# VH-VL binders against RecQ-mediated genome instability protein 1 (rmi1), part 32

Target 1, 235 residues: RecQ-mediated genome instability protein 1 (rmi1), of Schizosaccharomyces pombe (q10160)
Amino acid sequence: MNQTTTLSTELTELGVRVQNRWLQSLLDYLAKKHSTGANTTPQLVMQYLVASDIRESTTSEGAAPYIVSEQHNVRIENTMLLQIVRVREIGISIVNQLEYLNDLEELKKLKGQKVIRLVHDESGDEEQNDDDGLTEAQDAVQKGSELKKMCRLILEDSNGQRFWGLERKPIKGIQLSTKLGTKLLVKNVLVRRGVLMLDPNNTTILGGSIEEWDKDYFPKRLIEELKGELSKTKA
Below, E stands for the ipSAE of ESMFold2; O stands for the ipSAE of OpenDDE; V2 stands for 0.75 times the mean of E and O plus 0.25 times the DockQ between their complexes.

## First folded at step 17 (VH-VL; framework fv_mosunetuzumab)

Design b5 (from n3 with heavy chain Y106G F107Y; at its last look DockQ between E and O 0.56; V2 from the best seeds 0.56)
Fold by ESMFold2, look of step 17:
Structure b5 (fold): chain C 235 residues (1-235), chain A 122 residues (1-122), chain B 112 residues (1-112)
Amino acid sequence: as target 1 above (235 residues)
Amino acid sequence: EVQLVQSGAEVKKPGASVKVSCKASGYTFTGYYIHWVRQAPGQGLEWIGWINPNRGGTKYNEKFKGRATLTADTSTSTAYLELSSLRSEDTAVYYCARGLYWSSSGYFFDYWGQGTLVTVSS
Amino acid sequence: DIVMTQSPDSLAVSLGERATINCKSSQSVLYSSNNKNYLAWYQQKPGQPPKLLIYWASERESGVPDRFSGSGSGTDFTLTISSLQAEDVAVYYCQQYYSTYTFGQGTKVEIK
């Protein structure tokens, strides 16, 4: 078997059905970049693949088997490869989310000017006073944790079909700061009212992004989008 | 092996349109982006836009949006730039160039066509 | 609309001497996700299309002589020709591909 067929087979075993046209283009680049005849492994290809647009890089065999928005009470047993178009927190008010994002920007500015040594306060004896007056947003910033209760996602498959995903249970790595274009493997997922019911048991985060979508998105464009959504709910 | 061969020079009147072709060979046409760049006489380089021949997606420099149209014909491995409502300021050499496909962005331009001079004069 | 500014606009360098061209972007072209600078250098000789020399700020394109080197990060970049040859007389352009595609105004290199 040639190199592309071997790599495609190994990637399929990892749950990703690569488009041969895309793989060959990548291999041509890697060969030209590395004049020493670099050995290309499935792991290296995966690094580029999770940074790609799966509409170009993968085949329709990993896509949704039907129009998801028209389905109710069906289970998609096959593994789908999806990319995250948008993340929204729906369990916390938009105003509190904006507070969180603004506080993160203020902390980032302070860290850029002065080093903040949070790692030297690791006693674990911190008092968790319920009446300390911190908002949930302020508490998340001080703890260095994500502001999160329940996310709703806009997901896209290799055919460009977009549909909703809802966290039924928190999935670690899904939060407001999740990069746009992050790749997911979703298996045995229940579809309710046209929405994928996601949980840690049916969702694997592969990582990555789509740089055209994600560059300069978090947090500035997210803040702008949330402000726009807030103005619509006030109308 | 990789070649981008462009159509010949054009002379146009203000208000006309021009269509420049860029025929690709030596590689899989749908596996790379095609960019268009122009250079006015004695001046620098100005990016016009790109096309993804596989899916037909395009992106334009805002300066040219509404006047420039990028298309591709995968059956002939040819990309096209059409520029409408020509002005004397559009007099330039127009280049096509190849960009990487495996990314979501076309990145840098590794191969260039020979250029097509478009002259707009009364 | 990242503005790319080169300096100098023109320089004359004796055969065999070092030529140094600077390029400054109005915004950082370093993408933190992959830690790469989205910057390329091109050479354009009279009557010819541009030719890619350097990509990712410091990586030489295949077939480009090793006297050409690129350096810098973020907003400040340099193209160096360590020993200028007669065939290096050209205009040199930097180009960012971080957000759309913009070129510097060019630097003409001549033999002194």
Scores: ipSAE 0.649, ipTM 0.826, lowest interface PAE 1.8, mean pLDDT 88
Fold by OpenDDE, look of step 17:
Structure b5 (fold): chain C 235 residues (1-235), chain A 122 residues (1-122), chain B 112 residues (1-112)
Amino acid sequence: as target 1 above (235 residues)
Amino acid sequence: EVQLVQSGAEVKKPGASVKVSCKASGYTFTGYYIHWVRQAPGQGLEWIGWINPNRGGTKYNEKFKGRATLTADTSTSTAYLELSSLRSEDTAVYYCARGLYWSSSGYFFDYWGQGTLVTVSS
Amino acid sequence: DIVMTQSPDSLAVSLGERATINCKSSQSVLYSSNNKNYLAWYQQKPGQPPKLLIYWASERESGVPDRFSGSGSGTDFTLTISSLQAEDVAVYYCQQYYSTYTFGQGTKVEIK
């Protein structure tokens, strides 16, 4: 069996149906990187897949079987591979979100400045204090998870169909800081009024991002978007 | 072997259009992006845009938006660059290059065409 | 647009000596999610198209001699030829592909 076929089969078992052309391109690259093409695992391919645009990397078999926005009280039985286009927290006021995000931005600036200073001060001695800044950033991300109530997602399938997903129950890893282009496996999901009802039982986070979407998005561009939304609500 | 073979040199007048072809072989044409890069005589490299032959999606350098048109024929594994409203400043060697596309934006260029000289002169 | 600036513009190096080319980006080309630098180096010989040498700032393309190496991260990158050979006479370009695609102005490497 051709390595491509074997990998495709294994990936299908993981709920992902890859396009052969994409997989071949990846394998060509990996062959360049690794002298022995023999070490390509499905797990390795998945790492690249979650970083891809699924419209390019996956087949329509993992797409929604119909126009989701037109469906009401229908359960989609097939496993769908989806990517997150946008995340919105709808259980917290925009103002409170902005406050949180601004604080995060300030913390990032402070950390960036400290790193730059550490690179310039070749003086050997002060090893100790680098641990505190990393802990604060982690704490801030943790605080963000604690502030989570309910997210609404714009999701996209391999055909480019976009539709809404709503958390019926909190899903771990879905939050404002969730990377755009994050891949989800959604199985046996209920559609109500064109919206996917997402919960931990029907949604698995695969991870990843789409670079073009995710680069420099959080928190800066998100802040801008939320400010724009706030201004429209006041008008 | 991966090969990109471009069309021959072109001489055009200002205001005219030029269409350069890039025939790909030795790989799955729809599995990679085709980028176009130009190089004016004695100058550096300037990216024009890319095309995804699979769906025909394109991205252009803002500088060339409205003047450059990228197309691809999957049946012949050929990519095309059309540049309209030619100016003297458009005199350059135009290259097609293969770009890896396992990501959404594509990456570096691993294979290049031999280049096509386009001369714009009155 | 990310501006790429190379230094020097030209370099004359004796055969067997080290050649060093620097490239600076106007903004970081490091993607935090994968910790990769979206930087490539190309070699262009007279009358030829560019040839890929290095990608991801430090990964050598297949068939590229070991004397070529890339280093750096964020905004500052270096191409090193450990022992210059006669066939290495060329113009070298850095390229970022982090946001769109831009090239350095090139560095001409000549034999002294």
Scores: ipSAE 0.478, ipTM 0.804, lowest interface PAE 1.7, mean pLDDT 89
ESMFold2 (binder alone), look of step 17: mean pLDDT 92; pTM 0.944

Design b6 (from k2 with heavy chain Y101W W102Y; at its last look DockQ between E and O 0.59; V2 from the best seeds 0.00; counts 0 for: pae E 4.4 > 2)
Fold by OpenDDE, look of step 17:
Structure b6 (fold): chain C 235 residues (1-235), chain A 122 residues (1-122), chain B 112 residues (1-112)
Amino acid sequence: as target 1 above (235 residues)
Amino acid sequence: EVQLVQSGAEVKKPGASVKVSCKASGYTFTGYYIHWVRQAPGQGLEWIGWINPNRGGTKYNEKFKGRATLTADTSTSTAYLELSSLRSEDTAVYYCARGLWYSSGYFFFDYWGQGTLVTVSS
Amino acid sequence: DIVMTQSPDSLAVSLGERATINCKSSQSVLYSSNNKNYLAWYQQKPGQPPKLLIYWASERESGVPDRFSGSGSGTDFTLTISSLQAEDVAVYYCQQYYSTYTFGQGTKVEIK
């Protein structure tokens, strides 16, 4: 059996249907990079897949079978592979979100400055105090998870269809800081008024991102977008 | 063996259009992006854009938006660059290159065409 | 646009000696999600297209001699030829592919 076929089958079992051409190209690359092309695992392929645009890397078999926006009280039984285009928190005021995001931005600036300082001070004094900044960043990420109430997502399938997803119940890993292009497996999902009703039972996060979407987005661009939304609401 | 073979040299007048071809062989044409890069005489390299032959998706350098058109024919495994409203500054060697696209489409170029000289002169 | 700046513009090195080319990006080309530097080095000989030498800042393309090496991270990168050979006379370009595609201005390597 061709390595491509075997891997494709294994990936299908994981709910991911890859395009053969994409997989072959990846295998060619991996063979070039790694002297032992024979050691490509489904897990390794998945690492590249979750970093890909699923419109390019996966088949339509994992797409929504219907125009989702036109569906009401329909359950999609198929397992869909989706990617996150946008995340919005709708359970928290925009103002509170902005406050949180601004704090995060400040913390990132501080960390960036510390890293630059650490590279320049090759001088030997072991001052122990570097542990506090990592803890604060972890605390900030934890606080972000605590601030989560309900997210609304713009999702995209392998055909490029975009539709809304709404958290019916909190899904771990879906939050404002969730990377754009994150891949989701959604199965047996209810559609109401063109919106996917997402919950932990029907949604699995595969991870990943699309670099073009996610790069420099959080928190800076998100802040800008939220400010823009706030201004429109006041007008 | 992976090969990109480009069309021959072109001489054009200002205001005219030029279309350069790049025929790919030795690999699955739809499995890679085709990038276009130009190099003015004695100058550096300038990226023009890429095309995804699979769906025909394109991305352009903002500098060339509106003047450059990238197309691909999957039946012949040939990519095309059309550049309109030519100026003297467009005189350059134009290269097609294969790019990987496993993630977001931003990857290095592993194979290049031999280049096509386009001369724009009055 | 990320601006790539190489130094020096030209370098004359004796045969068998080390050649070092620097490349600086105006912004970091390190992607935090995969911890990879989206930087490549190309060699261009007269009348030829560029040839890929190094990708991901430090990974050598297949068929490239061991004397070529890439190093650096973030904004500062270096191409090193450990022992310059006659066939290494060329212009070398760094390229970022982190955000769109931009090239350095090139460094001409010649033999003394």
Scores: ipSAE 0.300, ipTM 0.746, lowest interface PAE 2.8, mean pLDDT 88
Fold by ESMFold2, look of step 17:
Structure b6 (fold): chain C 235 residues (1-235), chain A 122 residues (1-122), chain B 112 residues (1-112)
Amino acid sequence: as target 1 above (235 residues)
Amino acid sequence: EVQLVQSGAEVKKPGASVKVSCKASGYTFTGYYIHWVRQAPGQGLEWIGWINPNRGGTKYNEKFKGRATLTADTSTSTAYLELSSLRSEDTAVYYCARGLWYSSGYFFFDYWGQGTLVTVSS
Amino acid sequence: DIVMTQSPDSLAVSLGERATINCKSSQSVLYSSNNKNYLAWYQQKPGQPPKLLIYWASERESGVPDRFSGSGSGTDFTLTISSLQAEDVAVYYCQQYYSTYTFGQGTKVEIK
């Protein structure tokens, strides 16, 4: 009956359990806008929720039911709301990933200029692409596609517990460029050796980000992080 | 409706500490950040830090890290700024201000306290 | 830190005339994820705390007269008072909230 109770119920039907304090502060803000006066919808609330830190905006009812890293061969049947802390490509060498990211950064420097004509892209000859012998990084840049084989995620629940998630099958929207803080609904997921086994059937991408994490992250800070990780593995 | 009422003026010697209070009313205290901003006489505004009263989380301007401590008492809806190792250049009016909480980002300040003058003089 | 620079430092305007205050940030405060400029304007009268006028660069706070307007994007922003009134005599500050919080040095608006 109450606006917050109605919205909370509707959001729960979408798989999201919001904290009442968070919802009330959002409603207070929306009232200040003096906007069109339309009733606040669950869809509008979701737009703000996916931009939030779920540690502040959601309840522990959507969190992992136990310490995930200590589990093996268990299934979490309930729906969890999680946010992506980090994305790592583990099926492609760090050196090739750095090549890809540096090439993207070079293209970014040309932003706002008239499109330059590269000798290969000018032709648009896909037969030459088959014979060119490009690295995976060069091929992805030339085709304008994401560099991806298999991602491992650092995930976080509403209680702040962090754990690994592994793509068992490719999930559209999970790649190196995925925004930090992207919200996921994960249901009926198998845990093996403390890692969530993710696939398109158990994972729904809600979108969003955590602003402080994601601002100016891709690709520059990712490059720096990968360089640091490469240095550690060489020790 | 929304009010932030601060404690009275303070006079301190260099090396001492000061604790300024900010009593909130007219809204859900734990649903908003409290920011602290200072203004030296005849000067502009300088952000000190924020506290999230819900979880006690804080963030500080690096200039004040190690000297400033932000706390909150949810039972009295009161936020506190404690500034230690005072110097003469810490003489300023100290304001608390309310910031919105619903996003993971940074926000503007919609309500301000009346200010507390802290004078540091030998 | 993002440095906010206002111009002019002081501005004298006749009653009923337009006042224009500029604010430049040392880096963009436009966040691509939500396409918003993280820029606010505050008014501070003598002996009073700052008062919020504009947020998200161009959105007027409730209760602020429509003679106040904000514009600009990225690094260059403007506060305009379309018809200056006596109660508008104050110091005006821009503030970025893209990365922590920094304020411009202030612009004093006076009646000529």
Scores: ipSAE 0.359, ipTM 0.731, lowest interface PAE 4.4, mean pLDDT 86
ESMFold2 (binder alone), look of step 17: mean pLDDT 92; pTM 0.941

## First folded at step 18 (VH-VL; framework fv_mosunetuzumab)

Design c1 (from b5 with heavy chain F108W; at its last look DockQ between E and O 0.53; V2 from the best seeds 0.00; counts 0 for: pae E 2.1 > 2)
Fold by ESMFold2, look of step 18:
Structure c1 (fold): chain C 235 residues (1-235), chain A 122 residues (1-122), chain B 112 residues (1-112)
Amino acid sequence: as target 1 above (235 residues)
Amino acid sequence: EVQLVQSGAEVKKPGASVKVSCKASGYTFTGYYIHWVRQAPGQGLEWIGWINPNRGGTKYNEKFKGRATLTADTSTSTAYLELSSLRSEDTAVYYCARGLYWSSSGYWFDYWGQGTLVTVSS
Amino acid sequence: DIVMTQSPDSLAVSLGERATINCKSSQSVLYSSNNKNYLAWYQQKPGQPPKLLIYWASERESGVPDRFSGSGSGTDFTLTISSLQAEDVAVYYCQQYYSTYTFGQGTKVEIK
């Protein structure tokens, strides 16, 4: 019996083809933490794997089968493991997205003062109402919801190939605040003009991140990136 | 048993270069980062950079960018630090150390080499 | 760069007494996504390389005596040696691995 082979087989049933060198390094670390008789489960390994860079932790057999950007009207039937490099909202203006993100930053400033004045006084005197005057951004912040219409993703496979993904239908969990490096399983996906056409039926969110990409990214570095993109559009 | 064995002491003149080796054993070389750290006599620890032997990727402390070069030879499980344009202030013990990378970053340094003294004197 | 500052620079403690070493970072080393503090402690005896004692701010490396403990979060961290032994005479370093890798200047611990 070979623990690495058994775990690798079990992980493949979960849609992930793990690199043996990565798995062994994880098992060596976990062995220091194990008590006698404890066994490492594939579920535990998945928790570490979704926090990894799949270029190191997985094999090319979970990657795109060809150069995606050169394809049109083909279907990738195989299951791919991908990680999110960037998320962009393309159904809402950049100006409105910046307003949303700046409003989130202002709300965080008020958090230390217990923000009760937003909902504290309701009845008795309602001569003026600001509900009709709220922007999409202000409405999302007030409701505590994500600003979301349609996202375009930069995706990466285990070989480091990057390509576009476009939401054909909204996928819950994909929004501006989605962590960079989030892992996706994508299967039976149509490729149009080199772009993966994503929807809830062909996309499963595994979670995770790549901490070097995601640390201190949302919202400040996203704001900086969007401002740069807005400036290029104006030029 | 994890071991990192470094090359012997070096004496160099200012302006020369030095190449320090770090041979790993007792673990899968391509499954861990190798970091380089130096310590001037009587001083603290200063990180130089890391190499990922699997992919050949490197990162450097900005202080050493342009002077330090990190390489690895997977066939011999050996990492190398080359430091060029040596100055007297580069006199130090140079350590290699192993970093964990089962996640997306190298984390703490769990095993260290014995150190290599590099002396730069005119 | 995240600057790590230790205090005191030197500490003299009687055998069997508690030694306490403080480490402050110029920025938080707590990563909100996993709620872990990216901080380690090392011991270095004369003529030897550093030895890992503590990782994730408070987790003891295998084989390290239980008299060594780490605590703190965010920017303020402490290494405690609950009952100092003669073999604990060394210089102790904190190190962050949140953004690149920087060390404190070291704290020398001696028997009084």
Scores: ipSAE 0.619, ipTM 0.818, lowest interface PAE 2.1, mean pLDDT 88
Fold by OpenDDE, look of step 18:
Structure c1 (fold): chain C 235 residues (1-235), chain A 122 residues (1-122), chain B 112 residues (1-112)
Amino acid sequence: as target 1 above (235 residues)
Amino acid sequence: EVQLVQSGAEVKKPGASVKVSCKASGYTFTGYYIHWVRQAPGQGLEWIGWINPNRGGTKYNEKFKGRATLTADTSTSTAYLELSSLRSEDTAVYYCARGLYWSSSGYWFDYWGQGTLVTVSS
Amino acid sequence: DIVMTQSPDSLAVSLGERATINCKSSQSVLYSSNNKNYLAWYQQKPGQPPKLLIYWASERESGVPDRFSGSGSGTDFTLTISSLQAEDVAVYYCQQYYSTYTFGQGTKVEIK
């Protein structure tokens, strides 16, 4: 069996239907990088897949079977591979969200300044492992999970169809700081008025991002978008 | 073997248009971006834009928006650059290059065409 | 646009000696999500197209000699030729592909 076929089958078992051309191009790269192309695992391929645009990397078999926005009280039985285009928190005021995001931005600036100062102070000895500051910032982003109530998502399938997803129950890993382009597996989901009703039982986070969407988005661009939304609500 | 073969040298007048071709072989044409880069005589490299042959998606350098048009023919595995409203400053060697894209952002250029000299002279 | 600045503009090195080329970006080209530097190095000989040497700041392209190495992170990068050979006479370019695509102005390497 051709390595491509075997990997494709294994990935299908994981709920991901990969395009052969994409997989072959990846395998060609990996063969060049690693003298032993023979050791490509489905897990390794998945790392690249979750970082890809699923419109390019996956087939239409994992897409929505119909126009989702036209559906009401219909259950989609097939497993869909989706990517997050946008995340909005709708259970918290925009003002409170902006306050939180501004605080995060300020903390990042302070950390950046400390790193620059440490590089310029040629003074010798204190190897203090600045690993603690990065962990604190990560913890602060994790503490932002405590502010989570309910998210509304714009989702996209492999065909490029975009539709809304609404959390009925909180899903771990879906929050304002969730990377754009994060991949989701959604199965047996109810559609109401063109919106997917998402919960922990029907939604699995695969992870990843689309670099073009994610780069420099959080928190700066998100803040700008929220400010824009706030201005429209006051008008 | 991966090869990109470009069309021959062109001489054009100011205000005219030029169309350069890049024929790809030795790989799946729709699996990679085609980038276009130019180099004026004795100068550095300038990125013009890319095309995804699979869906026909394009991205342009803002400097060339409105003047550059990228196209691809999947049946012949050929990419094209058309540049309109030519000026003397457009005199350069134009290169096509294969770009890797496993993500939507594209990556480095691993194979290059031999280049096409475009001369714009009155 | 991210501006790439190389130094020096020209370098004369004796055969068998080390050549060092620096490249600075106006903004960081490190992506925090994958911890990769979106930087490449190219070699261009007269009358030829550029040839890829290094990608991801430090990964060597297949077929590139071991004497070529890339290092650096964030905004500061270095291409090193550990032992200059006669065939290494060329112009070298750094390139970022983090946001759009921009090149350094090039560094001419000659034999002293």
Scores: ipSAE 0.638, ipTM 0.844, lowest interface PAE 1.2, mean pLDDT 90
ESMFold2 (binder alone), look of step 18: mean pLDDT 92; pTM 0.943

